# VH-VL binders against a9jty4, part 28

Target 1, 144 residues: a9jty4
Amino acid sequence: MAKKRDSPKLIKIKDAIKLINQEVSLIGIVLEQREPKQCRNNDWICTLRIIDDTYPSPGLTVNVYSRTLEQLPQIKNHDDMILFTRIKMQTFDSGKRVNAACSRWVSSFALFEGEDLILHADEDTSAVFVWDGTDAPPASILAK
Below, E stands for the ipSAE of ESMFold2; O stands for the ipSAE of OpenDDE; V2 stands for 0.75 times the mean of E and O plus 0.25 times the DockQ between their complexes.

## First folded at step 16 (VH-VL; framework fv_teclistamab)

Design m4 (at its last look DockQ between E and O 0.45; V2 from the best seeds 0.46)
Fold by OpenDDE, look of step 16:
Structure m4 (fold): chain C 144 residues (1-144), chain A 122 residues (1-122), chain B 108 residues (1-108)
Amino acid sequence: as target 1 above (144 residues)
Amino acid sequence: QLQLQESGPGLVKPSETLSLTCTVSGGSISSSSYYWGWIRQPPGKGLEWIGSIYHSGSTYYNPSLKSRVTISVDTSKNQFSLKLSSVTAADTAVYYCAREPYNYIWGYFDYWGQGTLVTVSS
Amino acid sequence: SYVLTQPPSVSVAPGQTARITCGGNNIGYRSVHWYQQPPGQAPVVVVYDDSDRPSGIPERFSGSNSGNTATLTISRVEAGDEAVYYCQVWDSSSNHYVFGGGTKLTVL
């Protein structure tokens, strides 16, 4: 019996930004990637700005942390999508702005090339499923 | 609004110790989000970082000045101080205190005092 | 020691765009910050973390950083922009905040 790997419940960015200090899973289109920087603890950080249909501007800033440069997201195309699992929603700029942290310990990410993403909308549940064509279970996004 | 103000003698004799205090108003020095730094600028020259301190007392110093520099913090007075020993004419400069945001990456100085000129002269 | 290299001076006419460069080995992997220092005044941060802008700083100020060069761009330059501009980074190898030599921007 293939243990049904519980696909993470994805939320929209507009809802994620309301869940400060919580871990969330979400998918977005990568709008911007900043150059990797070295952190104070000698880790590396890559800052991404991602959007979805619910939050097209200004987008969500996600800081991705890794031990090495090679472990950071490698964005190839402007229409690439990234799935984040268990990123922590945070505030910065004295609480005026929201970002998210993708930690190397708790969080994970998966990159999808725009052409490889199959979106299936379930008419009954209003859920959107993202499938990358692999044997991995599709990720579900609830469309409100 | 956050304000930083340097205070101390404007004249110091050679071989003596330069002492300055930075008074912070409009914000707490005990915030975990900030370091507090000293930067100096000799007349007509560029900026030189001296050192920074965290509210816990943890310090980072410019390696070239480390042996002569002591930075301290007084959370009860919302102040931090600079001591520079064995001064020479080369230590004549405008001295600035500044706030240093603390985050995952190394920081910058987002708020500065107006600076105070300290002249080393016999 | 890590060194930041800036041109000593840049001159622009009002309304034009000024570009001030800051050179350093692999500076793209470092966070670069920029300060404006008007004559007789304290420095003010105008760009931090390569391209972020503090509240109150006009959108005319922007920054970029890649490879071995960081750039501060000031569009639609005004007379009030005349100042010395400094870039700054942290050097982890020496545990040192490093400033560039400064660039004097003259508005013609």
Scores: ipSAE 0.420, ipTM 0.797, lowest interface PAE 1.0, mean pLDDT 90
Fold by ESMFold2, look of step 16:
Parts: structure tokens; sequence; C-alpha cells
Structure m4 (fold): chain C 144 residues (1-144), chain A 122 residues (1-122), chain B 108 residues (1-108)
């Protein structure tokens, strides 16, 4: 399907940090979620700090944007995992630090509660994401 | 050593146009990091934001004043200006110019001029 | 438009802690900035983005923001802290800056 065709390869956070101004896809464990804020243009933002085995400290800050508060990631437990697709790596603090932006235009995310797979049913297309734990991008499938 | 200084007439007749200029020194008005704002304070009362301008000329105005307000910028002189038309006694206030750091979430005013009192008298 | 509510005045003894509140619906979702205005002077920002202090502002100035209330806290209050304090946010619904009405801090 079109979603799978457009997805880039997963990379590790250690490699992503070097790819400034580029879109990357990665997975991490969520260590921290800051309180949501309303943006100046009525969009919403929350800020996550995520880690993986290659970058366990200090972690990567990811700013997640959405149109509504309900569309922001709802992190329920520690050790929840999040997959980001096509997030933009960027610098701040005069180039001394790196974060990422998950825009509502080109990026996406998927949450995994603990060890469970997250099945997303899209009412329009019946598309379902599945995850097998490899470096391969999640595959879209049609579900009935 | 950033400095902002308001200048203009301290007395304006009703129905006329109030016109003020803010001169910026010790920093560039063309910086991409800042908007430049006007805030006023009637004697003994609180603060009211009037509007702000980016060095490109993009403006944001207080909705309650926008029909009467024009803010402009002259980057070659490192200045920005306020015009408020059709003034009444209610427009008597101390007028401040200020630097406005901002981003997609917030904005505030980190450096202020000393303010200039403008009196509208009949 | 969005309304910020501050108490008109707060009085504290020297050395005590002053707490100045700024109320607003869901103000915890907004970034709150605080200004000190001594009599006859221009305002000076003392806290921005809820809890950050500009360079040169003493550590005894601090801020917090959650739910419907933001708070400016001034510990070990000195006579020189007498001023009017304003809170301020951006109102994204109507695209303008909103200031609270101000709180006069009196050091007894």
Amino acid sequence: as target 1 above (144 residues)
Amino acid sequence: QLQLQESGPGLVKPSETLSLTCTVSGGSISSSSYYWGWIRQPPGKGLEWIGSIYHSGSTYYNPSLKSRVTISVDTSKNQFSLKLSSVTAADTAVYYCAREPYNYIWGYFDYWGQGTLVTVSS
Amino acid sequence: SYVLTQPPSVSVAPGQTARITCGGNNIGYRSVHWYQQPPGQAPVVVVYDDSDRPSGIPERFSGSNSGNTATLTISRVEAGDEAVYYCQVWDSSSNHYVFGGGTKLTVL
C-alpha cells in the first residue's frame, strides 16, 4: 500500500543524531512526556524523551505536533515504545544539541504498550500496521 | 547593551493620529529571532499589547485596536513605528516599545524602552 | 477573549515568601510570563515560559504553572521587591497577547 511504499528504513538513534535536517524513522522507549502545550496557531505539542540501546542517555527529545489534544501520543506506562516515521532531525542551542520534530504533515507515530503489538484499524482503508521486531519498516496489511 | 528608545509628540489632539518611533541600538532589528512590539499602559492601569512586527513587515495586531493601528519597520534606520488613528482621551497612556523573543509556542517581551507618555487632550 | 485573573494585592513581611497567582481556564496548557514593574519604571521580565529565569534575576524568583493556576513565588522578600507584577500569555484563539490586571506586592 502507499504508506509502506513511502516509509524509510529504521535507523538507530546514534545514527539519526548525525543526520541533521534529514527525515528518519526510528523506534524508542519513552522515558518522559512533558505536559502538552497549545501552539500559537492552535496546534498542539507534547515533548517526549526516548532512548534505544545505542543512545540510552541523555535520550533524544522529540517534539510531536497534532491538530488536537486527543491526537497527541497518550503514554500510559513507562517502557511504552513508540515508532516514528519520517521525523525531521534538527539542532538547537546553537548546534550543541539535537532534537527531532514529528510534524502533522509528513510524519507519523505508532504506540506499543509494553510487549504487545498495536493493531490500527483505519475505517476508510481497513489498513493494519503490524510489527515483527526487525529493522524492516512496519508493513501495512488489509484487515477484515 | 541593547537599548530601545521611544520618540514622538507627547500631546495629540482628539481625532488626530498618534505617531511614535522606536529606535533600536546595540542590536539589529533584522534579527530572525525577534518580533518588535508596542505595549501601552493608561495612567494607573494595566498593560495592553497593541501589536508587533517582524523585520520583513509581517504584523500582528490586538483585535480591539486593529482598525486604527499601523506598525511599520525601517530596517535601514534600525527603527519601527506606531500610528494610532482617530485617538480619544481613552488613548492617553504610557507607550512602550519592546523586543519580543518568540517561537511556535510562546512569546514575551524581554527588553523594554523607558516608555513615553502620550496625552490626548481636547 | 482569554481572561487572566490576578489578585489586586498581596502583602508579606520581609523575609517571608510571596505567592502571586494568575488564574485562567486551562492556563497550564499555555506558557506564562511574569513581569515586575516598580513605580514609575518600565516592566522587567522576571520569569518566562512558566519557570525559567532570565540572566540577572535572583534565584528567589520562581514560577509554576498547572491546571487553571500559574504562580509566581518570591522567597525571602525584600523591600526592593515592592512592585506591581503582571502575568502574560498568548491567546491562540484570538491571536493576541493577554496580560493579567496586575498584583501590587506590599512588603510590610
Scores: ipSAE 0.519, ipTM 0.760, lowest interface PAE 1.4, mean pLDDT 85
ESMFold2 (binder alone), look of step 16: mean pLDDT 93; pTM 0.947

Design m5 (at its last look DockQ between E and O 0.51; V2 from the best seeds 0.51)
Fold by OpenDDE, look of step 16:
Structure m5 (fold): chain C 144 residues (1-144), chain A 122 residues (1-122), chain B 108 residues (1-108)
Amino acid sequence: as target 1 above (144 residues)
Amino acid sequence: QLQLQESGPGLVKPSETLSLTCTVSGGSISSSSYYWGWIRQPPGKGLEWIGSIYHSGSTYYNPSLKSRVTISVDTSKNQFSLKLSSVTAADTAVYYCAREPYNYIWGYFDYWGQGTLVTVSS
Amino acid sequence: SYVLTQPPSVSVAPGQTARITCGGNNIGYKSVHWYQQPPGQAPVVVVYDDSDRPSGIPERFSGSNSGNTATLTISRVEAGDEAVYYCQVWDSSYNHYVFGGGTKLTVL
């Protein structure tokens, strides 16, 4: 049996992008990571592009904010997965594009090396759950 | 379409004050998403940032020019202005006004005026 | 003061790829922006935030930034690309914008 993590209900990226100004939790494969940058308030920002099977292109841009450089996600592999909790969906480019903010105040993230997580969908509730299976086969994601 | 236009005298005498105005059309200067900046370019030389202003009146100046520079904004006229005091021949340049997008990271200038040449000469 | 270093000139034949570098200490941790300035004209941003491209700018223009070097890449260079190109960053130490010295791109 899959062990349910003590995290909010996960949603797919295709649904998350419809929830502007809302906090969501989701998991994705990291497709791209930009170089960390220092913000105007002296915090650091790391911009990630993540995908899942529902949103393989162009993917969701997530801005991760931290007080220090070392607190930012350390992506090591191209197939790393990242779990975001309570990231805020927002718009940019005059409302034409959607991204998300992972703030150091409200949000959190967990990085998983490789595809060590299996996503389970509850057929009855349509809830998505994450299970840490060390020997489990990786989840198949379209267009990785 | 957003347009920026510089206006002011093309000649200024040494020790006097250079005054320019940038008129913004096709967009509001009162937007919270933008700063408004001045950049100059001496003939045949590179670009130098002078300063920027937010619609609230908050300003940032180039440290090398701070003592002589004043930037102001008039939201009612959708304009912002530059004053540079105690000018010398070294202040001869094409002066550009530009829009500066404001976000979490430090910005750039996405829209520029055509520039106006100001010559400091007796 | 923070200094951005650009080569004074780059020459390329039509159809080739031009690469203009912008050097600065730990520039990879800064957002680098690039401007094109044709002769007698105002600068136009062609790349911002290292690699983003404004609408209306051809895909031939791209940017990268890592370590101590940012690079503007112009593929399939055209005669109309002849201009001076400037890189620009914010210097947090002195709280001002810094421009590179500019690179004149000549299309042979």
Scores: ipSAE 0.454, ipTM 0.793, lowest interface PAE 0.9, mean pLDDT 90
Fold by ESMFold2, look of step 16:
Structure m5 (fold): chain C 144 residues (1-144), chain A 122 residues (1-122), chain B 108 residues (1-108)
Amino acid sequence: as target 1 above (144 residues)
Amino acid sequence: QLQLQESGPGLVKPSETLSLTCTVSGGSISSSSYYWGWIRQPPGKGLEWIGSIYHSGSTYYNPSLKSRVTISVDTSKNQFSLKLSSVTAADTAVYYCAREPYNYIWGYFDYWGQGTLVTVSS
Amino acid sequence: SYVLTQPPSVSVAPGQTARITCGGNNIGYKSVHWYQQPPGQAPVVVVYDDSDRPSGIPERFSGSNSGNTATLTISRVEAGDEAVYYCQVWDSSYNHYVFGGGTKLTVL
C-alpha cells in the first residue's frame, strides 16, 4: 500500500471524543480563542474552542502549545477554520470532559482565514483540499 | 475539613538550623493533585515563597534560599517539613505551610496553616 | 527577578467599589492570583487564574488581567473587607513564585 502521509485518519469531532488517548486529525471552525499564556516552563499556550457539523455544542477545546508566542495560531476572524493533524484526545475533570492537545512535537495545524477559501474534506480517503475560488485546481493539504 | 498546622521551636539561635513540621489533617498528603509549600512573612512585611514538595519527594526551591533550604515529606505521618540552615535575624518571620494546586500554566496556595512565628535570637 | 508593583494603600467608602492594581511587565501573559490577609490572620485566596473565584468567595470579588496591569475589584465594599491584599505570579525565568508588596484596603 502506497501512503503519501502516515498520519491518523481524518474524523469528525463526534467520533473523536470517543477516541481517548488516541491521535486524530480533524477540521473545525474556530468559535473562541482565549488569550495566550506563558507556561511555567516558558512554552506558550492558547486555547481554542472548535466545532463541526457533528458537534456544534459545546464544541471541542483544543490546547495548542508552542515554543514562542509567534508560533501560536493567529486567529483573525470568529469563522476561521483550522485543520489539526495528530492531536491527542484527552479527558479531564475526573473523566467527565474531553479536550485535545496539539503538541509542538508531534502535532501540527493549518489555519484557513477569510471567506474566500473553499475547503473540501473527504473522510473516506482522509484527504483535505483547499481552493481559493479561482480557476486554479484545488491544492491538497492532507491526503491518505 | 482540610487543616494544616505548623509546629516547631519558636526561638532559634543565629547560625543554627530552623526546623518546622506541617501536619496535614482532613486530607492526604499523597494526593497526586497537589504540591505542599512553605511561605514566610517577616513581621510587618510581605510574603516570600520558600519552596514546595510533591508527595514523591520531588522539590523545588526559591533560588535565593536554595543553598540553605531542605524540604522533606513523610507520607506515613501525613507531614512535610522545612529546614533552613545558618539563620540570621533576617530569617525572623511567620512561617506558613500551604497546599498548592498546580498545572503546566500556574500554581497558587488554596489552604494555609495558621502560621508560626520563628524568632532568631538577636 | 520579575517585579510586581502594588499601591501601598487604597481607601474607599462602604458600599463603593475598590480597585487594587498589580503592575508587571506583560503581566497579561501570566496567571495572577490574589490573596486577602486580614489583620493577624493567614492569607486566603480570593481570586485565582486572573478571574476565577474559589468556592465560598462572594461574587463581589472579581479579577481582570490585561497588558501590564492585573486588577482585583471588590464591589459593595464592607468593613469586613479591610485587609492587606497580595497579588502573586510564577516567574518562569527564575522559577519561583513572586508576590506583590501588598495593598492595605481601608474602609472609611
Scores: ipSAE 0.562, ipTM 0.783, lowest interface PAE 1.3, mean pLDDT 87
ESMFold2 (binder alone), look of step 16: mean pLDDT 93; pTM 0.945

Design m6 (at its last look DockQ between E and O 0.60; V2 from the best seeds 0.57)
Fold by OpenDDE, look of step 16:
Structure m6 (fold): chain C 144 residues (1-144), chain A 122 residues (1-122), chain B 108 residues (1-108)
Amino acid sequence: as target 1 above (144 residues)
Amino acid sequence: QLQLQESGPGLVKPSETLSLTCTVSGGSISSSSYYWGWIRQPPGKGLEWIGSIYHSGSTYYNPSLKSRVTISVDTSKNQFSLKLSSVTAADTAVYYCAREPYNRIWGYFDYWGQGTLVTVSS
Amino acid sequence: SYVLTQPPSVSVAPGQTARITCGGNNIGYKSVHWYQQPPGQAPVVVVYDDSDRPSGIPERFSGSNSGNTATLTISRVEAGDEAVYYCQVWDSSSNHYVFGGGTKLTVL
């Protein structure tokens, strides 16, 4: 039995990049994590590059902001998945590039370690299933 | 192309106020993407940040100079200025104005003026 | 106050690789920027945010930052690369831009 999470509707990265200045929720595989940096206002930032099947290259850069270093995403494996909720799509480099901001006030993230992404190919329902490798049924997340 | 140009007297007497103006061309000082800063370099020495200003007038200064420094902006003239009061020989330096990109991480100057030498002498 | 430490000088032969270090406590958690200052000229940023390069700066210039040391690497050094190089950070604790002491690069 798929556990329905009361999470916002997820969109694919290919669609998210078209929604500049909008808040979106999406899931991706972490491809790269830069070293955390302290911002001028004493907050911390972690920059991630995430991908999905719709946007495997170059991936989406997501800046995650936190009050403390410990509250930043701790990526342990190269294939870890991360769920973002209410991240804001933005442009940088004079509008030539797209990234997203995960703010500590509005946005949230959840890490899935060692889990497999199962894409449901149902034409009627785009659902993403996250399986943690256990005997528990995969969690289903509805993607638009 | 963005250009910054410092202007002002090259000689200032001790105890007087050093006054410089930076004229920006090829870009607007009113852009929300940038701060505007002053950096100085004594002859044969390294670089020292003096302070920066946003087009709104918000400023932040080097703590060691804060009591003597005033930076202002004139958006109508596309200029920003530096005043340094109670100068001494130690304030003799090449003074640079520079553009400071505003971002989350902060902290560099991407365009510089050519600099102007200000000598404090009796 | 936060302090950045650079070697006073580095010498390299043409075509070789120069490495200029910038030391600071936990500098890896800061964004490091590098400036080139030729004699009698204004500084020019050659690397920003540890490793990003402005347009117009040759690929020979690269940067890295981790732990307590940032490094500017100049590959295939040319005579025109002779200059003083400064590292720079923002110190959030003191609300202060901090420059290193500068490193004179001499091309032999």
Scores: ipSAE 0.579, ipTM 0.824, lowest interface PAE 0.7, mean pLDDT 91
Fold by ESMFold2, look of step 20:
Structure m6 (fold): chain C 144 residues (1-144), chain A 122 residues (1-122), chain B 108 residues (1-108)
Amino acid sequence: as target 1 above (144 residues)
Amino acid sequence: QLQLQESGPGLVKPSETLSLTCTVSGGSISSSSYYWGWIRQPPGKGLEWIGSIYHSGSTYYNPSLKSRVTISVDTSKNQFSLKLSSVTAADTAVYYCAREPYNRIWGYFDYWGQGTLVTVSS
Amino acid sequence: SYVLTQPPSVSVAPGQTARITCGGNNIGYKSVHWYQQPPGQAPVVVVYDDSDRPSGIPERFSGSNSGNTATLTISRVEAGDEAVYYCQVWDSSSNHYVFGGGTKLTVL
């Protein structure tokens, strides 16, 4: 039985933007998805802008990397939610802006398609679940 | 102000080695933010990338030229150099050096030298 | 091995809009950079990463990229815009930079 990877606690976007060069886990509503680009090393990237109740503007930019185009998040609806696990907070634009990187090696994501779902995170837990794109989040992410 | 200047012989005989040096002034070649590239342009023709180098010595080369190209860097002189071996008349071109900003997705050439014509003839 | 295709020439009247195209398979998945080369001079980047302008480049230079075509648009064309324009990408499959063949812009 493989042991779960230690995961950072879920935090709000307003707090995540203060944690430069640290890995965080967070959830947000996808407000924008830019067209995919091919990276220099044959990886793929898409860029999302996500929000939560603490950071509705301008939102947090998240760069999501994958090996193939098909493995990128497939955002279908304006109210889709995404859970990121172990994404790295970083600065860009000469330090003027904060974004996050969802690497294919350390990070993961889960999509909740077509639902406006209020999720409660247990800040004392170190466990995070990754969905394979189902409509139902695990019960633990909904618990207080 | 950042400037790049190519130098080297303007005439090279067939089968010999073309050697050029780019001197960088008004900026440091040791910056972690940039590669440094060589691009050539035959008279009346388009642009062809030759290769690029990072200040650590790491290189990328055009596959069409890779077997004949060596690019090197001398950080103490703020210079990088091109050697192209076994030249023929097809290697006659204006040779440019350029600074190359990059990231995981893209790279381009934001500052160019004035270019130097190298003619390959007997 | 990736090929970028540009028209050899484009002619426009002063004050009009010039559009210079750069065609390639799925070029919308690549970042496209554009260079202006006046006669006898080194190239100068005028647009990078599809649509960004370096400092000092007028707003009348703009770029777009989607599908199989990237486009450099020059509004209110001036005689000083006469040059050859090149597009450029990185080809990740062969690990090299590719330039288009160039488009000569003539202001009538």
Scores: ipSAE 0.599, ipTM 0.811, lowest interface PAE 1.1, mean pLDDT 86
ESMFold2, look of step 16: ipSAE 0.534; ipTM 0.757
ESMFold2 (binder alone), look of step 16: mean pLDDT 93; pTM 0.949
ESMFold2 (binder alone), look of step 20: mean pLDDT 93; pTM 0.947
OpenDDE, look of step 20: ipSAE 0.523; ipTM 0.810

## First folded at step 18 (VH-VL; framework fv_teclistamab)

Design p1 (at its last look DockQ between E and O 0.50; V2 from the best seeds 0.48)
Fold by ESMFold2, look of step 18:
Structure p1 (fold): chain C 144 residues (1-144), chain A 122 residues (1-122), chain B 108 residues (1-108)
Amino acid sequence: as target 1 above (144 residues)
Amino acid sequence: QLQLQESGPGLVKPSETLSLTCTVSGGSISSSSYYWGWIRQPPGKGLEWIGSIYHSGSTYYNPSLKSRVTISVDTSKNQFSLKLSSVTAADTAVYYCAREPYNRIYGYFDYWGQGTLVTVSS
Amino acid sequence: SYVLTQPPSVSVAPGQTARITCGGNNIGYKSVHWYQQPPGQAPVVVVYDDSDRPSGIPERFSGSNSGNTATLTISRVEAGDEAVYYCQVWDSSSNHYVFGGGTKLTVL
């Protein structure tokens, strides 16, 4: 029953890849995390490949930037879920491919561990709920 | 076909200024995707980066050489240049110019000139 | 000052595999680039960003990077592969490019 607009609007990856140079919010299952790298300016980056039911292949590459190594997403399981808010859709490979950037300034992410999470979204994808398979009420997914 | 060619005097006297120019042909120096770099190699020794320049004139330099180095660009001539002041025999080397693909994470040198030997000698 | 350590030389028989290492503290967190310099010639990049190959470089050249060691691997070595090989990174703490000392590959 989450009726108020207190969560970011989510879109599916299939729709996000059409929104070049726009900020979007989305959720996906993490298929791959590349080894973290130092950026030229002492920031850190890791690169994730995520999927959802609308874009299972090849997946969306998301570059996640942070000030420190410890602030990067700590992916523990191959099927962990990640919620991104306000990430920037971009092109690369001479415009042939699309990725996204999760900046440390305006973007955020939240990790949800475990393969048994059940996600519920309202009709407008304005709120996302998670249910752990118990009879407890669903919890709202919040990105910090 | 992209080519880089170094030019300038092959002999420089101690305490004077070494001056080289790199001419870029078959491509534009004004690309937003590239810096343009100078690398040197003393005879029989390894490679040492000197500095790099963006077509806007923004530079960055090897800290060990920074006080003696000036790199400049002339986009109208598709050229960039190196000046190294107060040279000694230790500055004798083959000098290369190179194109430097650049992004937020890394940079490297994908096209190199043939190199030019500069000897510092009385 | 960040230091890259390479063995001074590697010898390998034709048709065999050469492995050239580049050691550095936490080098796995850096992007490593590899250059081939044949005698009397300018360097050419053979691997960049750890494992990517420029167009025109044979698949026999490959790279890996993890922990404290990056490795250039040349399979089915040919006499024409004789050269000095340099690794290179950017050191963000000192704001400069660092090259390894070079490894002379000799094909026996």
Scores: ipSAE 0.561, ipTM 0.786, lowest interface PAE 1.4, mean pLDDT 86
Fold by OpenDDE, look of step 18:
Structure p1 (fold): chain C 144 residues (1-144), chain A 122 residues (1-122), chain B 108 residues (1-108)
Amino acid sequence: as target 1 above (144 residues)
Amino acid sequence: QLQLQESGPGLVKPSETLSLTCTVSGGSISSSSYYWGWIRQPPGKGLEWIGSIYHSGSTYYNPSLKSRVTISVDTSKNQFSLKLSSVTAADTAVYYCAREPYNRIYGYFDYWGQGTLVTVSS
Amino acid sequence: SYVLTQPPSVSVAPGQTARITCGGNNIGYKSVHWYQQPPGQAPVVVVYDDSDRPSGIPERFSGSNSGNTATLTISRVEAGDEAVYYCQVWDSSSNHYVFGGGTKLTVL
């Protein structure tokens, strides 16, 4: 029976930065996306800066790794939101700074577009709900 | 504060082996976050990367120098060393040791030694 | 082998803006780092990862990278900025750190 790896609970960025070398799940607004770069092993990296209500500008730097350019996040709007699952919190600059790594093997991300989307994270279930502002019930989005 | 200091003979004869040591202070060479590199600069010329080493002993070298270069690390002394064999006048240069952050699968050199001039002359 | 091309020299008057270019094939897909080397001194990184600035480096130093050209911009140039500047990348194809030829910045 494959031990259901308990999906890490969604946490706020302010708390995530305290969990060095741990895997976390979090959601944020994309503040910046840098141009993709090719790595030594021919993989690709996309660097994002993300914020939430607990962690304002300049935000948390998240490095997203992929095998191909097409597999990287495609940010279209400055207010896009991104859900990360099982990203690893890290330190750099001799421990003075914190970033996160979204690994192609361990981590995943989901991008949400649109101004009218309200995302609710259920702290208990780690489920993300998307609400379009209508009387319709929020749709649950499973983080892939 | 992190400091790197090169040491070794300033004069080497042709065909001999250039040997330098970099002593690191104010930080541990055994950190998982860094490689340690050697860069040289011939007089009046540009910079050339020689090679880098991880605290585990894993190395990667400039392809043009690979056959002549050996970099080693001594974690107990917080040092890493460079050996360049079969030197010629073309190997006359200021040699720098430097720290290489390994936060990504690419890097740069954020701390440098002051450099030491090594002259190859008969 | 991957080659980085820099102009051999750039001259600017004090208070003006200096721009030093680093050309390379698809350099925009590489992380570019910049070093300042004053005469008789060791290089110091002034910009890394295209546009990030180390602590202690003045905001006058900035970097950009796109297409085939990376640029180091030094605003409000001072006499103390006179140095040789080198760009540097990692080339994954050759597993090689590559430096540009350096640009001598002269403050007139």
Scores: ipSAE 0.397, ipTM 0.797, lowest interface PAE 1.1, mean pLDDT 90
ESMFold2 (binder alone), look of step 18: mean pLDDT 93; pTM 0.951

